# VH-VL binders against PDZ domain-containing protein 8 (Pdzd8): the designs that were tried, part 33

Target 1, 198 residues: PDZ domain-containing protein 8 (Pdzd8), of Drosophila melanogaster (Fruit fly) (q9vyr9r83to280)
Amino acid sequence: HQESLRRASALVSLNFVMQFLFHEFKNSNRVRKWFYRKLSIELDELISKTTTGKLLDKLTIKELELGDQFPDVKSLSVHNVELDKDEQRIENLDLLLDINYVGNFTTSIDADMVLGKKGSITLRVKQLSGMARLQFTRKPYTHWSISFLGDPELILDIESKYQGRQMQSNITNLISNQIRKAVRRKHTLPNYKLRYKP
Below, E stands for the ipSAE of ESMFold2; O stands for the ipSAE of OpenDDE; V2 stands for 0.75 times the mean of E and O plus 0.25 times the DockQ between their complexes.

## First folded at step 11 (VH-VL; framework fv_rosmantuzumab)

Design y7 (from x2 with heavy chain G99T T102D; at its last look DockQ between E and O 0.76; V2 from the best seeds 0.63)
Fold by ESMFold2, look of step 11:
Structure y7 (fold): chain C 198 residues (1-198), chain A 122 residues (1-122), chain B 111 residues (1-111)
Amino acid sequence: as target 1 above (198 residues)
Amino acid sequence: QVQLVQSGAEVKKPGASVKVSCKASGYTFTSYVIHWVRQAPGQGLEWIGYIIPIWGIPNYNQKFKNRVTMTRDTSTSTAYMELSRLRSEDTAVYYCARTSYDSSGYEYFDYWGQGTTLTVSS
Amino acid sequence: DIQMTQSPSSLSASVGDRVTITCKASQSVRFSGDSYMNWYQQKPGKAPKLLIYAASSLQSGVPSRFSGSGSGTDFTLTISPVQAEDFATYYCQQSYDDPYTFGAGTKLELK
């Protein structure tokens, strides 16, 4: 039936528009500061809430590159919509997206550690794919959030240095393990990775 | 060549503390994580936590968080686990294990110490 | 916490038999193509020995008569043919999330 062809065309148009907007805004001061702020919040949480954080003096984001592609949306559907009592506005909205990201998001973080020791991590996201749930809600405050249903596919490139030298591969692989574990905890239900106010 | 050699058996009374050592040889001590696992008589295995020797950062199973301390001495390539406020239920064999990670970050315990028997009796 | 249910708790076999041990996780332990499941052998008075990691990968030096299979929540360890040195207790273990947990063990005994 011709429905499938029309939906495919709409998805192609959606992806093209999103890619266009990404390239127009990825270097804007507002977009970059938003991502910088979100990453900084996650790093501050690490410092304040873990034993590892007690060994860190300062974390500095040295590089933030948003990559060369916006996530590709393979499918999109409305999972749930709830209206307020007056039906004047949407109270909750759940969207399900099948996404595939290969845009090479990159960040470099320097750590000033106790006893004057220095470390750094460069993280590149080669692939992040899966079924995502994008939620809008007004309670307790108006915001969007994103999470993955199930476990996403995640491929990372990690470089790490300690005292100016590249760390041995087992330690770099340990860092990859910890990052992947953190992603699992923030990207599986009921945990959410990202929230922002529209 | 990789070897983990643990300290000898201990007998303790309830309320005391014990400190078990795990001396590593045959590899670069600071490049591998050391986990601690215990086994009560006739029981299965229970994970206690780990220490990252290069930074001295421990991570504990919540069950033991207020009673366990993990440390290391990089000059002697030795990891330590101290358990305080001992109870009879802490009677077990305590193992240290080295952890390797593959290129994707997959984690596995590739070498184990011989075990340290702790008996807690009143 | 992820519970690991291992069965049977014990079984008897003769040298030459085929033995299958199962392990079920209370949630999926799969992430990005890897199943975070390891199998260990433990003989009386000895430390555990790693047999299989990532559900199906043999550790170096482990005989090919040991094999692992499964993904997600359901896993099996197969020993075929059983040899005299294989009479021991076998444990599954998830390394997906803290706390790491082990199955209760399966004791393989000589018939």
Scores: ipSAE 0.571, ipTM 0.839, lowest interface PAE 1.8, mean pLDDT 84
Fold by OpenDDE, look of step 11:
Structure y7 (fold): chain C 198 residues (1-198), chain A 122 residues (1-122), chain B 111 residues (1-111)
Amino acid sequence: as target 1 above (198 residues)
Amino acid sequence: QVQLVQSGAEVKKPGASVKVSCKASGYTFTSYVIHWVRQAPGQGLEWIGYIIPIWGIPNYNQKFKNRVTMTRDTSTSTAYMELSRLRSEDTAVYYCARTSYDSSGYEYFDYWGQGTTLTVSS
Amino acid sequence: DIQMTQSPSSLSASVGDRVTITCKASQSVRFSGDSYMNWYQQKPGKAPKLLIYAASSLQSGVPSRFSGSGSGTDFTLTISPVQAEDFATYYCQQSYDDPYTFGAGTKLELK
């Protein structure tokens, strides 16, 4: 067994490391706060830029569960590297990742709607998989981003309530489809909205 | 039986507004999105927008964004589409349609109203 | 916006014939193997009627002589054998993204 592990590929090793670190830190205050902030930003953007957002006064994350697994990297390759010869550093790095996530990321969101109406949604990511581009770049400013090359496999488990009542599956499916559309519009190349400093 | 019954024909002058109603029955009104589609004489189908009845949230085709208003009355299971600043080009049959969604996210218009004819003429 | 190119614009056929209508999307309307394409039938003075959804799923109550196929950008509606009541205008529609868009239509006429 140990001998077989010694022969493990670098990719397997990476996955093990990431899984270990994930389990070690997923419940840390720092990591949770980071995710909370990123998700909050995304939700705020949703409210401000969508027609549906006009009927939403506030979205509040009530629960955040990072799940039980880190995304598996099935493949990793370098797609593009650009060097700044003057500075002797990488100016742009594009990595292609084949990722598979089945970690059951879960979040619960309360919505304060116009006219004092209340809504809530619980979203669980059952599966997210596809080829993604991870980019580290210094142009036009130093940042990184990740976006799918094509429509990923996305399976969601959604529960939604309006005024305390469970909404029917048809509406839930609508919400699910809206999320998929958002992923296509925001997180699928050529679109990529998430740009953060490394 | 699912039914969508629309209001009667309208004749309007350019610059006026029209409000078409679509009364739903035979199903839970708040559980299905209502779309509006129009068809000019001898032409194809053009999507105008939709409303999510449970929340009253509309989504409009940008072509009509500044002229169309979609609302609903949940107590009467009725959706409304108002089109303002009417032009001769708005002459068409206007349809409401119920949209169904499945777990895979497919969207299709499975039930339609009978249509409302709008004539815009000076 | 996703443009839907439907062909032919008109088609003449006889009862018993096999007819094929094509629809091409300007971009893929497939997500995770599922194609968000619908087909409708419209008769004069009537509202459209759903025939096919999800590219190939037959709507309840629609005769089996109607079938849909295709994936990604290219789709086909087939009627075989054509019946007298099938002479109408047919439209493809994508529900992949808003704005929802329709093909220009194909008028199936009696030869």
Scores: ipSAE 0.596, ipTM 0.839, lowest interface PAE 1.1, mean pLDDT 91
ESMFold2 (binder alone), look of step 11: mean pLDDT 92; pTM 0.937

## First folded at step 12 (VH-VL; framework fv_rosmantuzumab)

Design z1 (from x2 with heavy chain T28E K65E; at its last look DockQ between E and O 0.68; V2 from the best seeds 0.00; counts 0 for: loop humanness VH .255 < .308)
Fold by ESMFold2, look of step 12:
Structure z1 (fold): chain C 198 residues (1-198), chain A 122 residues (1-122), chain B 111 residues (1-111)
Amino acid sequence: as target 1 above (198 residues)
Amino acid sequence: QVQLVQSGAEVKKPGASVKVSCKASGYEFTSYVIHWVRQAPGQGLEWIGYIIPIWGIPNYNQKFENRVTMTRDTSTSTAYMELSRLRSEDTAVYYCARGSYTSSGYEYFDYWGQGTTLTVSS
Amino acid sequence: DIQMTQSPSSLSASVGDRVTITCKASQSVRFSGDSYMNWYQQKPGKAPKLLIYAASSLQSGVPSRFSGSGSGTDFTLTISPVQAEDFATYYCQQSYDDPYTFGAGTKLELK
C-alpha cells in the first residue's frame, strides 16, 4: 500500500518537474534549433520512404511551435539492463514509458514540387499516446533510440494548400492517412529514432 | 450524384495488353483517389492498386507491379488501368472505386464503377 | 499480407431472421481507436456496395438493420431482420495496410 502511494507520488513529481523544465527551456535558441534540426531529419526520411516524396524538390519549415505541455508519463519501468563482463558499467539500458501527449506541437511546412508547383501543410499533434521503449547502449558506440512497442493513439489536425488554395478536405485527409501509415510501419523496430552520435 | 462509368468488355489473347477506363462525374476528380479491384469468375475480390489523380502517383499491389500501369487525364476526369502480358488467369471483372477518407484519415471505398469484363483466351 | 478469414461461406435464412457473419484478420487492424474493417454487399452481376466502414459505422443510405461490431482481429456483420433484398454475397475488407485484402465472401441465400 505505502509503496503504491510512493510510486504514484514519484510519477506526479516527475511530471511536474518535466513540465517546469519544458516551459523554462521551450523558447531557448538551443532547444529550438535542436528540434528544427531533428524535424528536418524526420522530414527527409519521410520523403525518401513515400511515393509522394519523389515529386518534392525542397521542403521548408516555416513555423515550429513546441506546444504548451510536455508529455505526461503514466508509467516508467526498467525493461532490460545489461552490464559489462566485470559489471564495471552499464552497456545497455531499456526503459518502458507509457506516455500521453496533448501539447499541440505545431509545424507549418512549405513544399516546392517538381514543375514549379507549390504546396504547404500545417500539422498539429493534438494527441500522441502509447507505450514507448527508450534504449541507451554503448555498443558499437554510445547512442540512444526511442520507438513504440504497439500502436500509438495519434490525433492530428491538418490543413493543406496546393498552388495557394486550400485543398479539398479529402486530400488533406489522404495526407493524414499517409502520415498514420508511416507511423504504423515504424513502431516495432528502430525505424523512428532520436539519436546522439559521437 | 457521384458516378464512375467504365469502358466496355474486352476479349484479348495471352501476351496482349488491355487498357480499361473509368470516367468520373458528380464530384471533383482530383480530390479523391481511384482504386482498381478485380474479381475472377466465381471468386472473391483482389486489390490491384490506386492512383492519386491530382499528382498522377500510383501505388501498386506488389503482385502486379511489373505489369500494371495506372494513369489519369484530369481534363476528362478519367482514370486508366493498363495490364500487360496478359494470361488466362487475368480473366476477371475489373472495377474502379473511389477512395474517400474520414477526418482521422480512415480510408473506405464509397462508389464503384459498373465493372469491365476482361476475357483472356486464344 | 493480412489474411481475412470469413465464415460461414454460405448461409440460408428466411425473411425476418437475424443473421451474423464473422471475419477474422490474421493480425490486428486497429490503429488509434479505429478498426480498419469494411463490409460490402454484392449482388450477382453488380459491383460491390459499401455497407459498414471502420467496423461499425453505417454508410449513408444503408438501412439500420445492418450493423457491424468487433475490434482488432474479430469482426461481425449482423443483419436483423433480413429482408428480401438482402440475399447477396457479403465481403469483409481490411484497409489497414497494403495490399488491401478481402474475405472470401459469405453467400446469404433464401431458405
Scores: ipSAE 0.616, ipTM 0.853, lowest interface PAE 1.1, mean pLDDT 84
Fold by OpenDDE, look of step 12:
Structure z1 (fold): chain C 198 residues (1-198), chain A 122 residues (1-122), chain B 111 residues (1-111)
Amino acid sequence: as target 1 above (198 residues)
Amino acid sequence: QVQLVQSGAEVKKPGASVKVSCKASGYEFTSYVIHWVRQAPGQGLEWIGYIIPIWGIPNYNQKFENRVTMTRDTSTSTAYMELSRLRSEDTAVYYCARGSYTSSGYEYFDYWGQGTTLTVSS
Amino acid sequence: DIQMTQSPSSLSASVGDRVTITCKASQSVRFSGDSYMNWYQQKPGKAPKLLIYAASSLQSGVPSRFSGSGSGTDFTLTISPVQAEDFATYYCQQSYDDPYTFGAGTKLELK
């Protein structure tokens, strides 16, 4: 068994490292705060930029569980690399990843809506898989992004309440559909979310 | 048992506004989306937008976004579509339809209102 | 916007015939293995009636002579055998992305 592990591919090794690091740091204050901030930014964007957001007064993350495991990288390749000839540094790096996530990421969000209405939603990602582009670039500014090349497989477990009442399955499915639309619009090429250091 | 009953025919002049109602019955009104679709005489179907009754959240076709307002009254299980600054091109039959979802999240319109005829003429 | 192209715009058939109507989306309407494609029937002076949803699922109460197939961008509605009550206009519709869009329709007429 140990001998077989020694012969593991670089990809397998990467996955093991990522899984190890994930379990080591997923409950760390630094990592959780980072996720919290990212999610908060996303929610703020939802409120400010969408019609739906106009009916939302405040969104509050009540629960955040990063899940049981890190996404599995099934394949990894370099799609594009651009060098700055003057400084001899990487100007742009595009990686293609085939990822499969079944780690049960879970978040619970409370919504204060207009007219004093209240809602809540609990989202659990049961599966997220697909081909994605991970980009590191200095153009037009230093940032990184990750987006799916096409529509990913996405399975969600959703619970929702409005005014304290459990919502029916059709609404749950509606929410699921809306999330899928959001993924297509924001996290699927040619669209992608820019990420940079605060 | 599921029914969508719309308000009667309307005749309006250009520049006016019209508000069409769609009363739902036979199901939980707040559990389904109400879509609005219109059909000009002898033409195809054009999606106007939808409203999520439980939250009162609308989503409009950008073509109509500045002229259309969708609302609902949950106490009467009635959805409303108001179209302003009417033009002759707005002459059409306007339908409300219930948006339903599969367990996998695929949406379809399974029940339709009988339609409301709008005539816009000088 | 996603354009839906139906063909043919009209066709004639006899009772008992097999009829095929096609619908092509300008981009894929497929997600997670299934497609956001629906088919409706409309008779003159009446509202559309749902026949098929999710590309191939038969709506409850719709006769089994109606069937839908296809994936991604290309879809087909089949009526076999055609009955007298089936002469109407048929529309495909995508619910994949806003704005939802319909095909121009296919009028099935009695030969």
Scores: ipSAE 0.808, ipTM 0.925, lowest interface PAE 0.6, mean pLDDT 92
ESMFold2 (binder alone), look of step 12: mean pLDDT 93; pTM 0.946

Design z2 (from x2 with heavy chain K65E, light chain A54D S57N; at its last look DockQ between E and O 0.75; V2 from the best seeds 0.74)
Fold by ESMFold2, look of step 12:
Structure z2 (fold): chain C 198 residues (1-198), chain A 122 residues (1-122), chain B 111 residues (1-111)
Amino acid sequence: as target 1 above (198 residues)
Amino acid sequence: QVQLVQSGAEVKKPGASVKVSCKASGYTFTSYVIHWVRQAPGQGLEWIGYIIPIWGIPNYNQKFENRVTMTRDTSTSTAYMELSRLRSEDTAVYYCARGSYTSSGYEYFDYWGQGTTLTVSS
Amino acid sequence: DIQMTQSPSSLSASVGDRVTITCKASQSVRFSGDSYMNWYQQKPGKAPKLLIYDASNLQSGVPSRFSGSGSGTDFTLTISPVQAEDFATYYCQQSYDDPYTFGAGTKLELK
């Protein structure tokens, strides 16, 4: 009970600090460049795994808005820690976070397709909630990764256009299906990685 | 009235190819997905893949990826599935089905073609 | 691949009976409020017909004597009361992840 209260107080403080830092730095050139780079990598990886890439000339991120809130951390625990005694440093670190995100992350992506055809999608994340694993490893190279465990809650607002016209709702719902499948396919090493690697 | 009408029965020898058509009517062809499913004699159903007609983008079951080609012709509202290097175990009824989505993105197959019987024998 | 195990493989019933068919997925097919399980009816020489989608939603035009339940891995299709026109083979199908897979089928024979 006293331990549970101390953890709750620490989490409230953590959440407040993270929200403050988010609002202070979300528009910095370095932070925005980092997010553009990461989203571009994720998009390239997704389309390179399909036959869709043969139909695309260019994929452009036209809009990236980080939203109005940082994810709220409802619990945080250390799942695993592994030390390298010879080098006196952490070799592996696993953190488990129970998060609730309602910050309205928004991106608009334009696709220039073969034969001069054009498409676009605007995606807003209304809610993403669930247990996330944040993993630090040094091998094969030093990096952070994030993945979702179990059954996350995902609520999306999607608008889609083809040749400048709003797509019918069934096609927009197909896009939602594909995004939800991509989320379900995530495992221990997802496509999302933190910046600050050399 | 939504309707999917498939091409007629085919008899082929091993090593040949077959192209099955699925003509759609009663709805906007480019607003829905077309799936292909087969059923060997006395067996259950096996999913082959789908095509998104507006863009011509297929997605194949890995089992068939090196032998199947899905295309469509939006001017005639027709989807096609071609299976090459046929084997006796490809003997089956081949169905097309329309994929529909709920607002949350849940997919279900609401209308099916009548089926096309393929017999592969030497 | 997600395996769908249907039980029983065949079943005999009289008109008026209550029949329950089960389907077990090799992993959970639940995501964000949906259970990605569909049920189809197939009569000999005919294409499959959708009965139930999202585990429990009755497709338009399907009689209310059909119902579905379950979530996660364990699902049931119930027919009560069985009618003469219900003789057919019934398939469950997951649409959770590629490749989509079907159960082996349950043949309902009216005797």
Scores: ipSAE 0.622, ipTM 0.861, lowest interface PAE 1.2, mean pLDDT 84
Fold by OpenDDE, look of step 16:
Order: C-alpha cells, then sequence, then structure tokens
Structure z2 (fold): chain C 198 residues (1-198), chain A 122 residues (1-122), chain B 111 residues (1-111)
C-alpha cells in the first residue's frame, strides 16, 4: 500500500490534497459563508428566472452541510489551450474532468410563497458524476465555467413539506425531475454558467 | 380506482374560447401533475402543457403559451384547460393525463381522461 | 424540441406474429440511468394507454407480450405474439425535456 502510494500519479496526489483541504476547511466560517452566499445567489436566480419561481417570494437556507467528501477527479486532461502570442499568456484553457461526487451534500431551504404559503425542502446529493468541461478564458472577458459534457449521473434524496405537511413521494420525485431538467438546461453543454474571478 | 373524467364535447366559433375540465378521483389530486394532450382528427398526439395542482403552477408548450391557461380547483380535484382565440386548427380531441414519477424523477402518463372533442368551425 | 421518428408508419401482421416498432429521438433521452421513453397504445375512439415506461418497464396490467428496449436515441417496442386486441396505433413519447413530444404513431393492422 505504501509502495502504491509512493508511485501515485499527480492526479492521485491532487485528489489527496483536495480531500485533505476539504476536510480541514469545510467547517470553517469563511468557507461556509462563501458557500452560503453562492448558494443564495443561485437560489435567487432560480426565483427570478423560472416559472416555478414566480410563486416564490423568498428562499432561505436553513441548513447547509457540505458533506463528507470532496469530488473525486477520476481523470484530467487538456482539451484545448489557446495562447495569446502577444501577451505570452493563456487566452483559453479547456480541461476535461471526470468527476465523481458521493459526499452527501445536504441543504435545507425554506420557501416563502405567494399568498403567505410556506414550503420547505431538504436536498441531499447522494451521487453526482460525469465528464465535465472546466473552462478558463479571457474572451470576451475573464471568466471560468464548469459544465457537464453530457447528462451526469445524479441521485438525489429529497424531502419536502408544504404548509407544514409532508409532501407525498410523487411530488418529491417531481422535484427531482425538475432538478434534473435544470441541470440539463444550465449545467450541461452547450449550456454553462459564467463564473467570475477564477 | 384512478379516474380522470373530462367535460363534454364543445363546438366553438373561431376566435372564441373553450374551457375543458378534468375531474380526478381515486387518488390524491395534489400529489400528481395533470398534463394536457390533444389529437387532431387522424393525427398524432401533441403535448400542450401541465399543471402542478398543489401549487397551481403551469408549464406550457411555447406553441400555446399565449393562448392556453391551465388552472385547478383542489377542493373539487378538477383541472381546467382554457384555450382562447380558437382556430380551425384547434379542432381536436383534448385529453388530460396524470403525470406520475419514479423515485428517480422519471415521468410517464399512466392514466388518461376519456377525451373532450372540440370542434372549431365558422 | 426533440423530434421522435417512428418506423414504420403502418404495418400489417397476423395473430401470432412478432412485430417490432422503432422510435428514434433526435437527441439522447438518457439521464442518470433512465431512458425517458414511453410507449402508448391507442385504439380508435379511445384515449392512449401506457404500455412501457423508462424504455423497458412494463406498466402494471399490461401483458408480457409487450416489451420495450433501447437506449440513447434508438428504441423499440416489440409485440410477440400479436393478439387480436393488439391491433391499434402505437406512440412513442419522450419525457426527457419540454415540450414533451410524441412519435407520429404506428398503426398495426390485421393482415
Amino acid sequence: as target 1 above (198 residues)
Amino acid sequence: QVQLVQSGAEVKKPGASVKVSCKASGYTFTSYVIHWVRQAPGQGLEWIGYIIPIWGIPNYNQKFENRVTMTRDTSTSTAYMELSRLRSEDTAVYYCARGSYTSSGYEYFDYWGQGTTLTVSS
Amino acid sequence: DIQMTQSPSSLSASVGDRVTITCKASQSVRFSGDSYMNWYQQKPGKAPKLLIYDASNLQSGVPSRFSGSGSGTDFTLTISPVQAEDFATYYCQQSYDDPYTFGAGTKLELK
């Protein structure tokens, strides 16, 4: 085992480093706060842009558990690199990552709905895996993105309440379906979300 | 036993509106989506949209988005589809169907209404 | 929109025959192990009836002579052996993405 570890590839080493750092900092106030903010922004966007969001006045994150593990990178390769010869810098970098996540990310969200109605949802990501493109680019401005090349493997554990009552499984499953659709529409190529300040 | 019972046949003039009802029974109405599908005479099936009864949230085929309104009455377990600005091309049998989901979120239509015939003619 | 292409548009068969209907999606309708393809049977003057969901799952109450297979973009419905009550029109349907779309249908007629 030790000999095997000694001969570990750079990729294995990277994964170990990421796991170590994840466990070290996942409970830090800084990391949690950052994640909270990012998730909140995402939720706000969901409310503003989706049909379902029209019935939502406010989404509030009540619980956030970052899970037990960092995503594993099973493979990493350079798909495309473009250099700016004048500036001698990378203009565009596309990486392909095979990602496997089984870290049980969990979040609980309260929903204030129209007409004073209230709902809640608890979402646990049991599995998220697939090939993704990580892009760093300066065109038209500096940004990065990550999107799946195709539909990922996605397994969710969802609980939901509406007006204080537990929703039946069919509705929960509907929510799962909606999440899958969202992943396809927003986070699967050719669709991607721009991220600033890589 | 799950049943979807639709309202009777309609005859309308072009430009008019029609509202078709679909009464559900034998299951918890608010736990399942109601889809609407139409079929022109001798033609295939065309998906119009669906409504999530528990929230009253509709989702329409963009083809119909400006002319269709889907609503529900949870107290009577009834879904409604209203189609406005009717055209001759809207002549069809209109079906409601229950959308069911597997644990993974996969959707299928397991129960259908008997259909409502709409005839649009001048 | 995802286009569903069924083949053939019609076919004739005798009772006891094996028939296969194909459905091709314009793009993959697979996600996380699920194939978002359903098959329906429709008899004249009646509403469609669900036969197969998730490409290969037989709906409760549907005879075992019906079977579905396929993945990605290519799917098949097989009826074997064909019975007298099976002469009808069959539709494939994708529930992968909005708007949901159906194939044009395949009419199975008695030879």
Scores: ipSAE 0.862, ipTM 0.945, lowest interface PAE 0.5, mean pLDDT 93
ESMFold2 (binder alone), look of step 12: mean pLDDT 92; pTM 0.943
OpenDDE, look of step 12: ipSAE 0.837; ipTM 0.940
ESMFold2, look of step 16: ipSAE 0.610; ipTM 0.851
ESMFold2 (binder alone), look of step 16: mean pLDDT 92; pTM 0.941

Design z3 (from x2 with heavy chain K65E S103R; at its last look DockQ between E and O 0.70; V2 from the best seeds 0.71)
Fold by OpenDDE, look of step 12:
Formats: C-alpha cells, sequence, structure tokens
Structure z3 (fold): chain C 198 residues (1-198), chain A 122 residues (1-122), chain B 111 residues (1-111)
C-alpha cells in the first residue's frame, strides 16, 4: 500500500496535500476570518448592486462551516501562459481544473430588511462540480480569479425563514433558483468577478 | 382551486398610465411569484417581469424597466402592474401568471389570469 | 437575451396524427443537468396553459399524449395522437435567465 502511494500521480499528491491542509486549518481563526471577510464583501456587493439589495438594510453571517472536505481536483492543466519577456516573469496564467466538491459548506445569514422585517437563510452546498478556470494575472491589476467554464453541477440544501416563520418549499426553491442565476452571472465564464489581490 | 382574476379591459390614450390588478385565490399568495406577460394582437408572448409577493421585490424586463411598476397587497392577495407613458404599441392582452418552482429550481407558469385587454389609441 | 426559435410556425394535421414541434434556444438553457424549458398551449381568446415544464415533465392534468424532450438548446414537443381539442397555438419558453422569452409560437390547424 505504501509503495502504491509512492507511485501516485502528482495530481493525487496535490489532492492529499490540499485535504491535509484543509483539515488542519479550516477551523483556524485566520482562515475563518479570511473567509468571513470575503463572504461579507460578496454580500455587501449583493446589497449594493441588485434591486433586491435595495430592500436589505443589513446582511449578517451568523454561522459559517467550511465543511468536511476540500474540493477534489480531478484534472489540472495549463490553458494559457503569457510571459513578460522583459521582466522574465509570468504576466498571465490560466489553469483549467475539474473540481468536485461535496464538503457540505454551510452558512447561515440573517437579513434585516426594510420596514423592520427580518429574514434568514441557511445554505448548504451538497455538491459543486465542474470545469473551472483558475487565473493569475496582472491585467488590469494583479489578481487571481476562479470561474466555471460552463454551468456547474450544483446541489443545494436551503432553509429559509421570514419573520421567524419557516418559508414554504416553493419560496425555498425560488431562492435556490436565484442562487443558480447568480452562479451563472458571476462565477461562470465569460462572466466572472475579479477576485482578490495576491 | 387556484385562480387568478384580473381587472377589466382598459382604454387609454397615449402618454397615460394603466394599472392592472391580479387577485389570487386558492393558495398562499406569498408563497409564489406573480409574473406578468403581454400579448399584442396576433403576436406572441412577451415577458414583462415578476414580483415576489412575500418581500415585494420586483424584477423587470429591461425593456419596460423605466415604465413598469409591480406591487402587491398581501392583505388582499392582489398583485398590480402599472405601465406608464403608454404607447400604441402597448396595446395588448396583459396576463398575470403564477410562478412555481421545482425542488431543483425549475420555474414555470402553472396558472394564468384570464387576461386584461389594454387598448391605447388617440 | 435568449432567443427562442420555433419550427414550424404553423402545421396542419388530422386527428390521430403524430405532431412534432421544435424549439431551439440561442444558447443552452441547461444548468446542473436541468433544462429550463416549458411548453404552453393557447387557444384563441384564452390564456396560455402549461403543458410541459423542465423540458420533459408533464403538468398535472395534462393528457399523456403530450410529451417533451430535449436538452441544452434543442427541444421538442410531441402530440400523439392529436385530438380535436389540441388544435391551438403552442409556445416554448425558457426560464433559464431573465428576461424570460417565448418562442414565436406554432399554430396547429386541422387539416
Amino acid sequence: as target 1 above (198 residues)
Amino acid sequence: QVQLVQSGAEVKKPGASVKVSCKASGYTFTSYVIHWVRQAPGQGLEWIGYIIPIWGIPNYNQKFENRVTMTRDTSTSTAYMELSRLRSEDTAVYYCARGSYTRSGYEYFDYWGQGTTLTVSS
Amino acid sequence: DIQMTQSPSSLSASVGDRVTITCKASQSVRFSGDSYMNWYQQKPGKAPKLLIYAASSLQSGVPSRFSGSGSGTDFTLTISPVQAEDFATYYCQQSYDDPYTFGAGTKLELK
């Protein structure tokens, strides 16, 4: 068994390393705070950019569970590399990766709405899989991003409440549909969000 | 027995506004979306937008975004669509429809109002 | 916007015939294995009636002679056997993304 593991592909090795690191650090304050900040930024953008957001006064993350597993990388390849010949550095790097996530990421969000109304949702990602582009680039500024090449497989478990009452299934399903639309618009090429500075 | 009952026919002049109502019954009004679709004489169907009654959140076709206002009254289970700055091209039958969702998030219009005829003429 | 192209625009058939109507989306309306395509029937002076949702799911109360198939961009509504009450206009509709759009319609007439 050990000998067989020694012969594992680089990809398998990468997955093992990522899983190890994920389990090691997922509950660390540093990682959790980072994720919390990023999610908060996303939520703030939703409030500011969407019609729906105008009806929201505040979104608050009440719970954050990063899940049980890191996404599995089923394949990894270099799609595009652009070099700056003068500086002898990579100007742009596009990686294609096939990912499969079944880690049960879960978050609970409270919404303070206009007129003093309140809502809440609990979202669990049961499955997220598809081909994605991981990009490291200096254009228009130094940043990295990850987006799906096409519509991913997405399975969600959602609970929703309005004014303290459990919403009916149809509303929950509506929310699910809205999330899917958001994924298509924000996280699927050619549409993608400029993510983070290194 | 789900029913959507719309207000009566309207005749308006260009530049005027019209407000069509859609009263829902036979189901929980706040649990479903109300869509609005119009059909010009002898033409196909055109989606105008929808409102989520529980929150009062509308979403409009950009074609109508500056002229349409969708509202609802949860106490009477009634949705409203107001269209302003009417043009002759707005002459059509206007339908409200209930938007339903599957577990996977499929949306479909399973119940429709009887339609409201709007005639815009000088 | 997603354009929906129906074919044919009109067709004639007899009672008992098998009829096929096609709808093509300008882009894929499939997400996570699901195609967001619906079919409606409309008779003169009446509101549309839902026949098929999610490309192939038969709406409750709709006769089994109606069926939907297809995925991605190409979809088909089949009526077999055609009954006298089936002569009407049929519309496909995508609910994949807003604005929701309909096909131009297919008028099924009695031969």
Scores: ipSAE 0.793, ipTM 0.921, lowest interface PAE 0.6, mean pLDDT 91
Fold by ESMFold2, look of step 12:
Structure z3 (fold): chain C 198 residues (1-198), chain A 122 residues (1-122), chain B 111 residues (1-111)
Amino acid sequence: as target 1 above (198 residues)
Amino acid sequence: QVQLVQSGAEVKKPGASVKVSCKASGYTFTSYVIHWVRQAPGQGLEWIGYIIPIWGIPNYNQKFENRVTMTRDTSTSTAYMELSRLRSEDTAVYYCARGSYTRSGYEYFDYWGQGTTLTVSS
Amino acid sequence: DIQMTQSPSSLSASVGDRVTITCKASQSVRFSGDSYMNWYQQKPGKAPKLLIYAASSLQSGVPSRFSGSGSGTDFTLTISPVQAEDFATYYCQQSYDDPYTFGAGTKLELK
């Protein structure tokens, strides 16, 4: 009641601040460059570490649009906090977040394939929502991870082309299936903060 | 109209290999996935893996990953599954099935081959 | 791996009966509103035949006496009324994550 109203008010303020910062910085060269770099790293890993990558000569990010909204945090609570008294630091921190994203993040990727073949995919995230668990931990090393609890909502618009023509819808739907499987399996995000350490 | 026609029964000795074929007709072969599923006598169904014919990329159940090879020939609309180092427990009926996806990415097997009986005995 | 537990293992029924077969997944197979559960019918010496996909969607050409329900972990296949051609083995299957797995089967027999 009064505690519930205070939490709701704080979340509205948080969401307003995040939306404001998003709109102020989404088109900055620094933010866009960061997203290009992060996406490029993931694409290079895909090429170098998978047998699927043997079919690909080059992946090029043709379009990267951050969309029109930052994710909305509908609830945020602390599930667990553990401190290391000797180091006086947070050892573990578990947060539960109810997230709703409808910002239409969009990326287009061109693929130069073996034998001169060409493909492309355009991916738009229309909705990503659900209850997420965000964990920060220092053991065995400092990192964080995120995973969805329950049944998240993921709605994707995918267009795919092969040799300049749209792929048959079943193959595009297969790609959607693989992306959705990857989301279902993912419960750890890259350690972004570690990437900024020297 | 959609049909998957498999090769005939095989009898093999332990240690040999078998290659089962699955010829597709009545649809665009490269637009769908081909799964392989087996059924030992008196037992249930066991998924082996699939191949994506447009690119020739297989995905195997890790139980079989060191003994199975899936290939295809797009010119004949035929998928193949080869199982090596055969054992008596590989005695089963082997099915191919077409994988279809809804717009949301939901997968289901809508058409099945008639099955290929493999008997492994010394 | 996601375990699929079917009940009962076998079932006797007469033509005209209402039959219920259940399938329980060891974890939720629901994602973004879809329940990744399929039902197949298999007659002796024949390949499996798809009856139901996405828990409740009837495959084309399957009689409406077959119906599916449930979501998440608990699923039900209902046959009402049972006809002579329905005596067969029924399998549930999840397509949520690799490896895809099937239930052990439910054999529907003439009483």
Scores: ipSAE 0.636, ipTM 0.872, lowest interface PAE 1.0, mean pLDDT 84
ESMFold2 (binder alone), look of step 12: mean pLDDT 93; pTM 0.948

